# Designs tried in a protein design chat: VH-VL binders against o29789. Part 10

Target 1, 134 residues: o29789
Amino acid sequence: MDEKTLAKMIEAVNKHMPEKTRSLAEMLKEKDPTIRAKDGNEYYIEKRELEFIAQHVDELDWPRFRIPVILEMNDIGGERVIYVRDKLHAEFIKRAFGFDRVLNGILTLYMYELPQIRRKLRTASQVIFRISLK

## First folded at step 5 (VH-VL)

Design G10 (framework fv_ficlatuzumab)
Fold by ESMFold2-Fast, scan of step 5:
Structure G10 (fold): chain C 134 residues (1-134), chain A 124 residues (1-124), chain B 107 residues (1-107)
Amino acid sequence: as target 1 above (134 residues)
Amino acid sequence: QVQLVQPGAEVKKPGTSVKLSCKASGYTFTSYWMHWVRQAPGQGLEWIGEIDPSDSYTNYNQKFQGRATLTVDKSTSTAYMELSSLRSEDTAVYYCARDEDYYELWSGYYFDYWGQGTLLTVSS
Amino acid sequence: DIVMTQSPDSLAMSLGERVTLNCKASQSVSSYVSWYQQKPGQSPKLLIYDASNRATGVPDRFSGSGSATDFTLTISSVQAEDVADYHCQQYDNYPLTFGQGTKLEIK
C-alpha cells in the first residue's frame, strides 16, 4: 500500500540520517515558504542553489548530493512547487519533505508509486513535483 | 532461492556482436534494477550499465554507450546485454547483478546478488 | 569519473592475524562505498555496504569504516576461507566505479 510504503521510506531515511534530515527539513521550513521569484524561471535557476548552499554549507551533510539543488518552495496559488535538477537530488527531496501526493504536473502517485518513481528518477535529468495544498 | 543464471562461455570473432543472457528467478523480476559488470582477465570490475525491468529504462557508462544495449524480456524474467563491434580487449567475464532493495532510499546501486558470469572470448 | 584506488595490491597473512585493506576515492563519495569478496573462480559477493554495514550472512570478523575519501575493510582474525580478491565500489556518482582489487593470500 502507498501510505505504508511512504511511511517505510521516511523511516528508512530517519534511521540513517535522523538529525541531519530533520535539521534540513526544519531549515527549509524556516525559510519563507512563499518565495517570490523575479519570474517563473528563477525557481529553477542554479543561483538559488548556490545561495542556499553558501548559507547552509556547514550544516549540510548530504551523502548522495553532488551539487544540492536545494529546493525553492512556492506555496503560492494553492500548489507547492518543488524543482530538482537531477535524480539524486530528487530522491533526497522526496525523502526529506515526505511527499504525500504529487499532483498537477509530470508525476502522480496514483499512477506511480514512490518506489517505482525512485527507480525512474535514476534516469531523469530533471524532475518537477507539484503538490496540491488542499 | 534468488538466482541469476548465465551461460558459461561464448566465443566470438572481432567485429561481430554478442547477446548475453541473464535469467532471474526467486524474486519479482520487475522490482529490482539489473546491472551489467565485466572483469577482464586479472583485472578489476568495470560497470557497463543498468536497466529497470519494469519499463526498460536504461543508463549506461559512457565508455560503452553506442556499443552496449541492455534489454529485458519480462515474460521470461530474462535480462540481455548486447555488445557490438567486438574487439580483443572485450575478452572478459560478464556478470549480471541485482540492485539492492528500493525501499532503502539512502542506498541502492550496490549489488546483493550476482550471476555466475559468462566468459566472452574475442579472438580470430 | 571517480577513481577508486586500493592498497596494498596484495598481501599474505597468517591464520588468525588482523588484516586491513584500504580504498581511496579521488573525490568525496561520502559513505557510498561497498566491498565485495571474490574467491577464485567465483562471482563477487557483497560484504559491506554504506561503508560500514555488513550484508546479510557476512561473518562478524568483517567490518568496514571510513567516509569521504578514505575507506577501510578489516578482517579481525583471518581464516583460510578468506583467501580472495577484495573490491571496493563507489556509488555516489555515475559511472559506478570499482577499485583495482586487493589479493589476500595465506602464508
Scores: ipSAE 0.000, ipTM 0.540, lowest interface PAE 14.8, mean pLDDT 69

Design G11 (framework fv_ficlatuzumab)
Fold by ESMFold2-Fast, scan of step 5:
Structure G11 (fold): chain C 134 residues (1-134), chain A 124 residues (1-124), chain B 107 residues (1-107)
Amino acid sequence: as target 1 above (134 residues)
Amino acid sequence: QVQLVQPGAEVKKPGTSVKLSCKASGYTFTSYYMHWVRQAPGQGLEWIGYIDPSDSYTNYNQKFQGRATLTVDKSTSTAYMELSSLRSEDTAVYYCARDEDYYGLWSGYYFDYWGQGTLLTVSS
Amino acid sequence: DIVMTQSPDSLAMSLGERVTLNCKASQSVSSYVSWYQQKPGQSPKLLIYDASNRATGVPDRFSGSGSATDFTLTISSVQAEDVADYHCQQYDNLPLTFGQGTKLEIK
């Protein structure tokens, strides 16, 4: 990606991040970047994930793409949760990552269990998209 | 109870513009996308576009890009569609429709509640 | 744009008969298809979403099936109140598109 395009994407991201959040460019220079999510907690984000997000922001029908990303670890690896608003954005990321089988399983399980707590998540106005690290 | 209230009819001359309203009640207005769909007499449904009331983000069917403008007034929970450069083939019933949230997590892009429709007649 | 084609254009059924309405997409839409019922002079009403899930309040006699390009709406036992136009919609990709509709009448 060229410098002009990157600068434009960073500016767009900064407009939609919570006030006083570090810029994407600053985070890309850090060894162990963190991001403050809408729930008020800080989460570590992998550098390769920030790079992917920066490259694909425009393709995700901006401005609907959001960048809180949550990394959770399990026994065999880790999980990352990317907050996106639209079902179409989730499907785009699924296809872009090439993890259709694993990702479909995670999305299906997530949707199956979440109807029981649907009302609590309505006010968030965001969709959670989860990817398994291998 | 969820309601989307639209005026019954509007008559306009060719070449003018019209601004149609859709007043929402019975739910949190900013939590659901609002879509606009039209239906010409005796014909099928045609999608115009949607607006996210929380930040006024819009997405339009390319057939209406440049002619349709979607806006909202959050203080009155009202959505608007303005259509410019009217011609006789714009004669149709215009519906607002609420995007169903899928498990409270994301937009479904299908419509659980519809307004009653406004009949727009464009004639000289 | 994805083109949705419904068949037949219209049909007349006797009370209690099973009826099947068809909807074909010009390319795969996975299971992202909904069906709407529109009675004369009324707004459309959601019947089915995600190809086979019945919307809240919709009678058991309505069912949906299909995937990829071929979808069906079935009414197991037609009632007088089912007189309406039926529309299918895809939401796999923008722009959102609808079929031309199928008109159901009672003999």
Scores: ipSAE 0.000, ipTM 0.540, lowest interface PAE 13.1, mean pLDDT 72

Design G2 (framework fv_ficlatuzumab)
Fold by ESMFold2-Fast, scan of step 5:
Structure G2 (fold): chain C 134 residues (1-134), chain A 124 residues (1-124), chain B 107 residues (1-107)
Amino acid sequence: as target 1 above (134 residues)
Amino acid sequence: QVQLVQPGAEVKKPGTSVKLSCKASGYTFTSYYMHWVRQAPGQGLEWIGIINPSGGSTNYNQKFQGRATLTVDKSTSTAYMELSSLRSEDTAVYYCARDEDYYDLWSGYYFDYWGQGTLLTVSS
Amino acid sequence: DIVMTQSPDSLAMSLGERVTLNCKASQSVSSYVSWYQQKPGQSPKLLIYDASNRATGVPDRFSGSGSATDFTLTISSVQAEDVADYHCQQYDDLPYTFGQGTKLEIK
């Protein structure tokens, strides 16, 4: 990515996001960014995912938006299923990646379009997000 | 209805260990982080640590690192805090509290539901 | 660690008066501050989150304001049931830290 495009993304993040998420601006500058989750685990964040968030930063309801975390992964009927607890997060993924289908509370997401999950679930051909509402 | 149920009191001698419980109900136990906070008599609140009930991963306040151990039993939806090498200064009410939002990977969130607390008295 | 300092330590008010409680962070915590009410013998209860949002079920006489390092909790018309300790907390960075608390009493 060229410096001009990076500078534009950093400006958008700083303008539209709450201060705590402005660490995304710093992460956009790094080659292999990582985050430490609040439970102490470290995750690699694919730079493309940060770029997608930056591209849509002005469209998100930031006071309510949180960066998604995978709560559970299960094999159901031969499928790899990831549980997503928040319907707002599911809508963000749908908008960011252009997916139109939610079936039986499952949002189908292609593995190659979510590099973090592809790395974690190396044998899965397709990832399904299951949305739980309570 | 979300509930976090803790025993009312525990009495221990200095130098021993205690294991406090927090029984969760009314929500999916593995979908929310659990925090532990203590309050000495007449004092403010002090954060001890956090646990992810799904994977068991933890993060501790450095003041309690090495003495506190957080665990969970998913089959009973119960969180535990073990505190070792007890001193009289550990006399306090110990609370478990649910993290408001699980999705934030960068920073923590406020505590939406609290247990009633367990009064731990450390005396000879 | 981020240090949260509350003022005053205690405050006695007459029924119906407006009360203001302050909380100062040692470094910027953006708007990631919550306020908790703790009545005698009870666990803390969430009042305000993200500096200014009232939690569900909390009366509208409670309001929060502030950003960066300076935060305020206001009770527009204090009632007898408001006797409690009030705690501010930052959740911008680990470890989570609380202020020392402000005790609100009725004269």
Scores: ipSAE 0.005, ipTM 0.562, lowest interface PAE 9.6, mean pLDDT 72

Design G3 (framework fv_ficlatuzumab)
Fold by ESMFold2-Fast, scan of step 5:
Structure G3 (fold): chain C 134 residues (1-134), chain A 124 residues (1-124), chain B 107 residues (1-107)
Amino acid sequence: as target 1 above (134 residues)
Amino acid sequence: QVQLVQPGAEVKKPGTSVKLSCKASGYTFTSYWMHWVRQAPGQGLEWIGEIDPSDSYTNYNQKFQGRATLTVDKSTSTAYMELSSLRSEDTAVYYCARDEGYYDLWEGYYFDYWGQGTLLTVSS
Amino acid sequence: DIVMTQSPDSLAMSLGERVTLNCKASQSVSSYVSWYQQKPGQSPKLLIYDASNRATGVPDRFSGSGSATDFTLTISSVQAEDVADYHCQQYDNLPLTFGQGTKLEIK
């Protein structure tokens, strides 16, 4: 993703989620490395990010949807924990969100648009997403 | 001021291994991926692999898989590349290079700072 | 692997001339191409990223263009200090790959 696309994404976030988009938009704008989460393999995704992606995935200049190979899912303490390995089963996606689009939006954003995640996914044993369910 | 400091030269015999160093300073070492790129005399650049200093996660060019090993020492902000089973065609300048990408989300895979390079000569 | 092919292998130009260097990818790389300048005895230096964005501190005379498979680096008015090898790189897919380089010399 070029810088112009990143700027458009930040603008869209600010426009559609103004009351609580500050943290994400500021991290993107300020190049905050903490968006990576813990050790480069674990990411925390807020419910608001899921909702934003679901609403705007087809309005952004996304790569054509490609679903990574492996998902294992656990619901733990009000979070959905997704362990992404390089093999995907459709049944996990359907159960996670009731439809494919939201998860494809998340996977597109985090695994195609964040180079470090995309790099790790290509050869990684696993990548972890912790998604707030509330 | 960002610096990547590498030794000037190494001479090794065929069949041996070499471990090259790259000492980083002037930035947060764990916030940027480090790459290794070589250049044979009079030839173009060839990518060897990359390492994330924060967790030691690596990706390799398949051509070097099994022969190259990338590591880091966070306490000294130093990256290492070990290359085994050396052959004469491994004679090249080996560069470490900082990936622009980590702090600049969705920027990356291109190199904003390079070490001076270490000339590795593999000969009798 | 994506193969990057540069042309010509070498160029000799007069001071002040416009020079154009070409880089072709064996398959589409979108706009994920960077260009590096490597002066004799020195490390490569980033000139252009994302096909057309000039890196910080790079003179205005350098510009990049192109998309998909065909990319161009242009120097609008060649200076003596521009004597170097120029390398293109794709980062659409791993492994990262570079062209063979184009050598620019002054007549």
Scores: ipSAE 0.000, ipTM 0.562, lowest interface PAE 11.4, mean pLDDT 73

Design G4 (framework fv_ficlatuzumab)
Fold by ESMFold2-Fast, scan of step 5:
Structure G4 (fold): chain C 134 residues (1-134), chain A 124 residues (1-124), chain B 107 residues (1-107)
Amino acid sequence: as target 1 above (134 residues)
Amino acid sequence: QVQLVQPGAEVKKPGTSVKLSCKASGYTFTSYWMHWVRQAPGQGLEWIGEIDPSDSYTNYNQKFQGRATLTVDKSTSTAYMELSSLRSEDTAVYYCARDEDYYDFWSGYYFDYWGQGTLLTVSS
Amino acid sequence: DIVMTQSPDSLAMSLGERVTLNCKASQSVSSYVSWYQQKPGQSPKLLIYDASNRATGVPDRFSGSGSATDFTLTISSVQAEDVADYHCQQYDNLPLTFGQGTKLEIK
């Protein structure tokens, strides 16, 4: 994983769940889930990388929540790509991760904790997160 | 009380299609994925597929891709599985089952409630 | 597909005995394994999820353990009502797959 992105993920995890985040932060660094920039400030995550992160979130007391999510699915080159559009917590996630990048009115963020996304990730080779702010 | 109600039995001829129902009650139907699993006499459990009742998104076991079709009717909180081109090997008990974790991200894909099953017999 | 192999196929125990049932995955499934109890003529019932968590209402005598490829279900003191087939399931990847089952009988 890119050093900058990994550092921001660790910072966000430590900020919100400090007591139980060291183990997850160590494992993220060790196992190297990769977030790759694509076309400027767009991020994508491979299904296997999100599955790895999901496997370790049970070490944390993650909030139980249901986020209304608009999922757009496209097949690109034989791969299923899921676009997530979620305005809930966008400002919170922006502040937590320090990602202040808006392209064409869409804030592109890494978000691995949305319940509806997890189920559909098993059929996706890539996941691109786009959060509309307006 | 969560309930998944299925018919007891169906008898079909080879080459025909069957549409099995699963009526849900006691919870918000669109908040949980529904799965279909079968069990042939004396054999283990075999997963057929899953459907998200909120948007009808489906995933299928490749073995059943093209033969099984999963649908839902939100107005009656009912899930359906249609299986086409029936063969004697399709004789089995067919269960619907609810995937528990719509709420806790990391734990899902285990089945907290099961229907009682429909025995499908495929014979002439 | 991930293949789940259970052992033994069947076993008979005396009341009060400790029994261990095994489930092996053909590749790592992390902790994404559940166990179901299926009594004769009934649908399966969830016992254990995420390898080691007991489902609501499941007696303390049932416990699960394991990770990666090797998983076990333990009944610390077998009771008459425990006569059933026990199935393990992985949910690390699609398709979801189950073991062939272990039949538990009382002597």
Scores: ipSAE 0.000, ipTM 0.543, lowest interface PAE 12.5, mean pLDDT 70

Design G5 (framework fv_ficlatuzumab)
Fold by ESMFold2-Fast, scan of step 5:
Structure G5 (fold): chain C 134 residues (1-134), chain A 124 residues (1-124), chain B 107 residues (1-107)
Amino acid sequence: as target 1 above (134 residues)
Amino acid sequence: QVQLVQPGAEVKKPGTSVKLSCKASGYTFTSYWMHWVRQAPGQGLEWIGEIDPSDSYTNYNQKFQGRATLTVDKSTSTAYMELSSLRSEDTAVYYCARDEDYYDIWTGYYFDYWGQGTLLTVSS
Amino acid sequence: DIVMTQSPDSLAMSLGERVTLNCKASQSVSSYVSWYQQKPGQSPKLLIYDASNRATGVPDRFSGSGSATDFTLTISSVQAEDVADYHCQQYDNLPLTFGQGTKLEIK
């Protein structure tokens, strides 16, 4: 992720999720961000999708847009792939699997609709991010 | 005042294609998804597909994959549905319809404004 | 595909009676159901969205309820202008699907 893109992401997070900005901003600065799930394992979060969002954040009215996210947990070749279907599904996943504060913050950020992402997610087929066992 | 204006009727022969239009006015064309829905005589409503006029992204009902093509012309605020390889079973009223909720994707799949419909008759 | 089944296919009511129209989904659609009124020769008009929210300009006598698989549209006191076909629609999953319709007539 380049510095300009990262700066845009941090600004968007600060603007729309002030209470969670510190932990999200720290994660976004890491080369390979990880989270610790309730099962005690650490997971890498694929940054490619976040980078795509960040490159377009200045074109968007973030407060008016919320992203229904598709998250369905599967183990694929030692990698946990998460697909979130909608807001209710995201809340279910947050409660059922007890992801840490940082992942809950990222899922909340992904609930903000960005036009470039909205259209793809409307089909309910887009992987928001991959979480790989560390 | 929101309006979606469609031609009244089209008559086509089997095996040909048709391109139906839907001219929008009274709102920002690129801020709402446009859907196409048909209704065969005496039958219920059947969803064909949707298009986002801002970038021409489309989703189709699998039943119409490969036969229906949705496009838009932003300069004229007009949406189009092209249907190929026409059969007598394609005889129906074809509606364009606008998503109501432009900023909430999961609640926005219902239609607040409809065109008056184009009656397509496919006969030899 | 999610199948929406409406019942009854048709009914005839007297002016002022309460009428209830039913719509059943083949699988859970949460609350993502809308209802449309279609008068003869006209386009459908939105009545209810998100199962229970009345669309702008729709009279108070129309109400919707239900969740998961079972949904109802109620007209508390039917009027002559309510003669129409009524369609339910789910938008929990693509493709969007509609019920076959219920025809409401006045005796």
Scores: ipSAE 0.000, ipTM 0.536, lowest interface PAE 13.8, mean pLDDT 71

Design G6 (framework fv_ficlatuzumab)
Fold by ESMFold2-Fast, scan of step 5:
Structure G6 (fold): chain C 134 residues (1-134), chain A 124 residues (1-124), chain B 107 residues (1-107)
Amino acid sequence: as target 1 above (134 residues)
Amino acid sequence: QVQLVQPGAEVKKPGTSVKLSCKASGYTFTSYYMHWVRQAPGQGLEWIGIINPSGGSTNYNQKFQGRATLTVDKSTSTAYMELSSLRSEDTAVYYCARDEDYYDLWSGYYFDYWGQGTLLTVSS
Amino acid sequence: DIVMTQSPDSLAMSLGERVTLNCKASQSVSDYVSWYQQKPGQSPKLLIYDASNRATGVPDRFSGSGSATDFTLTISSVQAEDVADYHCQQYDDWPLTFGQGTKLEIK
C-alpha cells in the first residue's frame, strides 16, 4: 500500500467518524464494540485497543479523536507530518500510540472500503503522513 | 459566527513591503488552513499561498515564492501576509480565506469564509 | 500549472431564464472543482464544491456538474440577485488556480 492511498483511507475514516454517541466505559462493556460512520455503516473496533487507551486516560473525550485514535495530517510544506489540534490529543497520542501504531490501528480496525474512499481514490499530493522506516 | 476581519485599505510606495492582517473569530483558529488570494482591479482571482495555523507550515504559488511570507499569531487568532519589493502591478484587493475542511484529502482547499479584503494601492 | 478557462467571458440573461456557465481544465482535475459568486464590491461566496455539492445556504436553483476537464454551473431560473461574477477553482494540484471569471448580467 503506498503512502498516498493510506493517507486517503485515514482521511476518509476521519471524515466519516461520528460524534460520540457512547462513552468509552460503555463501549468497553460490549463484546464487539462498533461505531456508526456518516456513510451509515458500522465499523468494529478491536476491544484490545479500547482497553489499552482506557489504561492511559481517566477522562477521555474520544470523539475529539473521532474513534480511539485519529490522525490529523498536513503536508502543505512538502514534509509528511502528523499534527494534533489540542494538548489533550497530543498527550493521548504520545502516551497510548506512536504514529506507526496509530496508522496500523486505523488499517486494522477499518479495513472496510468506504464508498467515499473507493470513489475518490486518486493520488493525493496535498496531504500525506509519516510512516516509520522500521 | 465566523468572521475574518481585514483592514479596508493600505497605500505603499514601490520598493517597500507591506504586512496585511486577517483577524479570525467565531471558530477554533488552529483547526482550519488559511489561504491568501488577490484580485487586481477588473481581473480574476489569483492564489498566493496557504498556511496551517497550528504547525506554521506554508505552501506558496511559485509566482510569489520569495516575495510573500505567510505567518500567524495564535494568541490573537490573526493571520498575516507580508509582500516585499512592491510594484504597481501588486495593486489589488487581498483576501484571506478559510479552508473548509482542513483534514479532508478530497474536499480541502476550497474556501467557505472570506475576509472583506484589503485594497492595497502601490503608487509613487 | 493547471489552467482553468471559463466561457463565456460575459452574458446577459432575462429573468427566469436558465443560465449555463462553463469551466474547462487544461488537464484532469477529477471532481475537485468549486464555484464562487462575487457580487460587485463584495468578497466571493462559495456556491459549489466537489463539482456538484451545493454549499450550505445556497439556493437550489444553483447546481454544478462535470468531471475530469469539463465543468458546468447552472442557474435554473435566474433572478435579479444573481448578477455577479462567477469563478471556478481547481484544487487537484498545486498551485490552486481560478478561471478568469464569467460576468452575469440581466437584460
Scores: ipSAE 0.000, ipTM 0.534, lowest interface PAE 13.9, mean pLDDT 70

Design G7 (framework fv_ficlatuzumab)
Fold by ESMFold2-Fast, scan of step 5:
Structure G7 (fold): chain C 134 residues (1-134), chain A 123 residues (1-123), chain B 107 residues (1-107)
Amino acid sequence: as target 1 above (134 residues)
Amino acid sequence: QVQLVQPGAEVKKPGTSVKLSCKASGYTFTSYWMHWVRQAPGQGLEWIGEIDPSDSYTNYNQKFQGRATLTVDKSTSTAYMELSSLRSEDTAVYYCARDDYYDLWSGYYFDYWGQGTLLTVSS
Amino acid sequence: DIVMTQSPDSLAMSLGERVTLNCKASQSVSSYVSWYQQKPGQSPKLLIYDASNRATGVPDRFSGSGSATDFTLTISSVQAEDVADYHCQQYDNLPLTFGQGTKLEIK
C-alpha cells in the first residue's frame, strides 16, 4: 500500500465518523469490522477484503492510475451502480485485483463519505460501473 | 518548481471578448484540475469555473454560464479562459489556480496560484 | 449558493498581539473550509485547509478551527509581514464561494 494513500484512508475514516472514529489499522485488528454507510446503518466488511486492499493497492500503481473517487451509489434492478470520476481506469481494477472485490471493499470504506463527496459530482464526466449483488 | 504564468494586463472595450492564458510547469499538467477565480478592485474572490486538463470536462459558476469558456492545450500545458460580452463590471484581476486534488480526499482548495492578469474593460 | 461571511471587515493590531478572524457559512460545510493570505499586489496563498490543517511552509503562529457553520483563523503573535487580506473559502458544494475578506493592518 502506498503510505500516502493509506494515511488518507485512515484520515478520512477518523475525520468523518464522529461516533466511531477508527483507523484502518485498528479496523484490521477487529474480528467483525464495520463501516457506517450514508443511510446511517452499519455494515460488516469482510476482513479479508480490508487486508487485500491494504496489502495490494500499491501493486496497481494507484497514484498513476488515479485512486477511485466514488461520487454516488445506487442499487438498481439487483445491481449496485456506482458513479466514479472519469479518471478511474476500470480495466486495471478488473485485471489486477478483480473488479467486484476491490471496488466493493473500497465502496464499503467510503459509504459514510458519499454525502460529503457529492459536492465533487461531475455527472457529465462520470464513469459508471455495475456490480452484481449475488 | 510548480509555476502558473499569466500575462500582466489586457484592455478591452465593452461588448468584445478576451482570451486569457495560464501556462503551467513543474508538475504533470493533466493530473490536477485548473480553476479560474477573479477579484474586482478592492473586492473579494469570485469563482468562475474549473476544467480537467486530461479531457476538457468543465463545470461553471452559473453566473458565468454562457459567457465563460474554459479550454486547455495539453501540448503546451496551457489553460485558457475566454470571456465574452464584456462589461465594465468584468474589470478585475483574473487568476488561474491549481486544485489540490491529488487523491480521493483532497481537492477544491488551491495550493498554487498564477500571478493574475488585470483585465480592464472600458470605452 | 453557500454564502460565506467574514468578520470583522478590518482590524488594526499591534505587533505581538493575538488576532482572531471569523468566517460563517450560511449552511453546514462540515470541515471543508480553507483560508488564504493575500498581501498587497500579490496572489492569494493557501494557509489552512480542511478547517484546521496548516499548509506546507506556513508558520506555527497560524491556526484554524471550527466546523459546520462557524470557523476561525487565529494568529497567535502578529508580525509585520502578516499585513494582508485574509479570505475563507468553502468547498462543500459548487459553486465554490469565498468570504468578502478581512483586512489586517499593523498600528
Scores: ipSAE 0.000, ipTM 0.538, lowest interface PAE 13.6, mean pLDDT 72

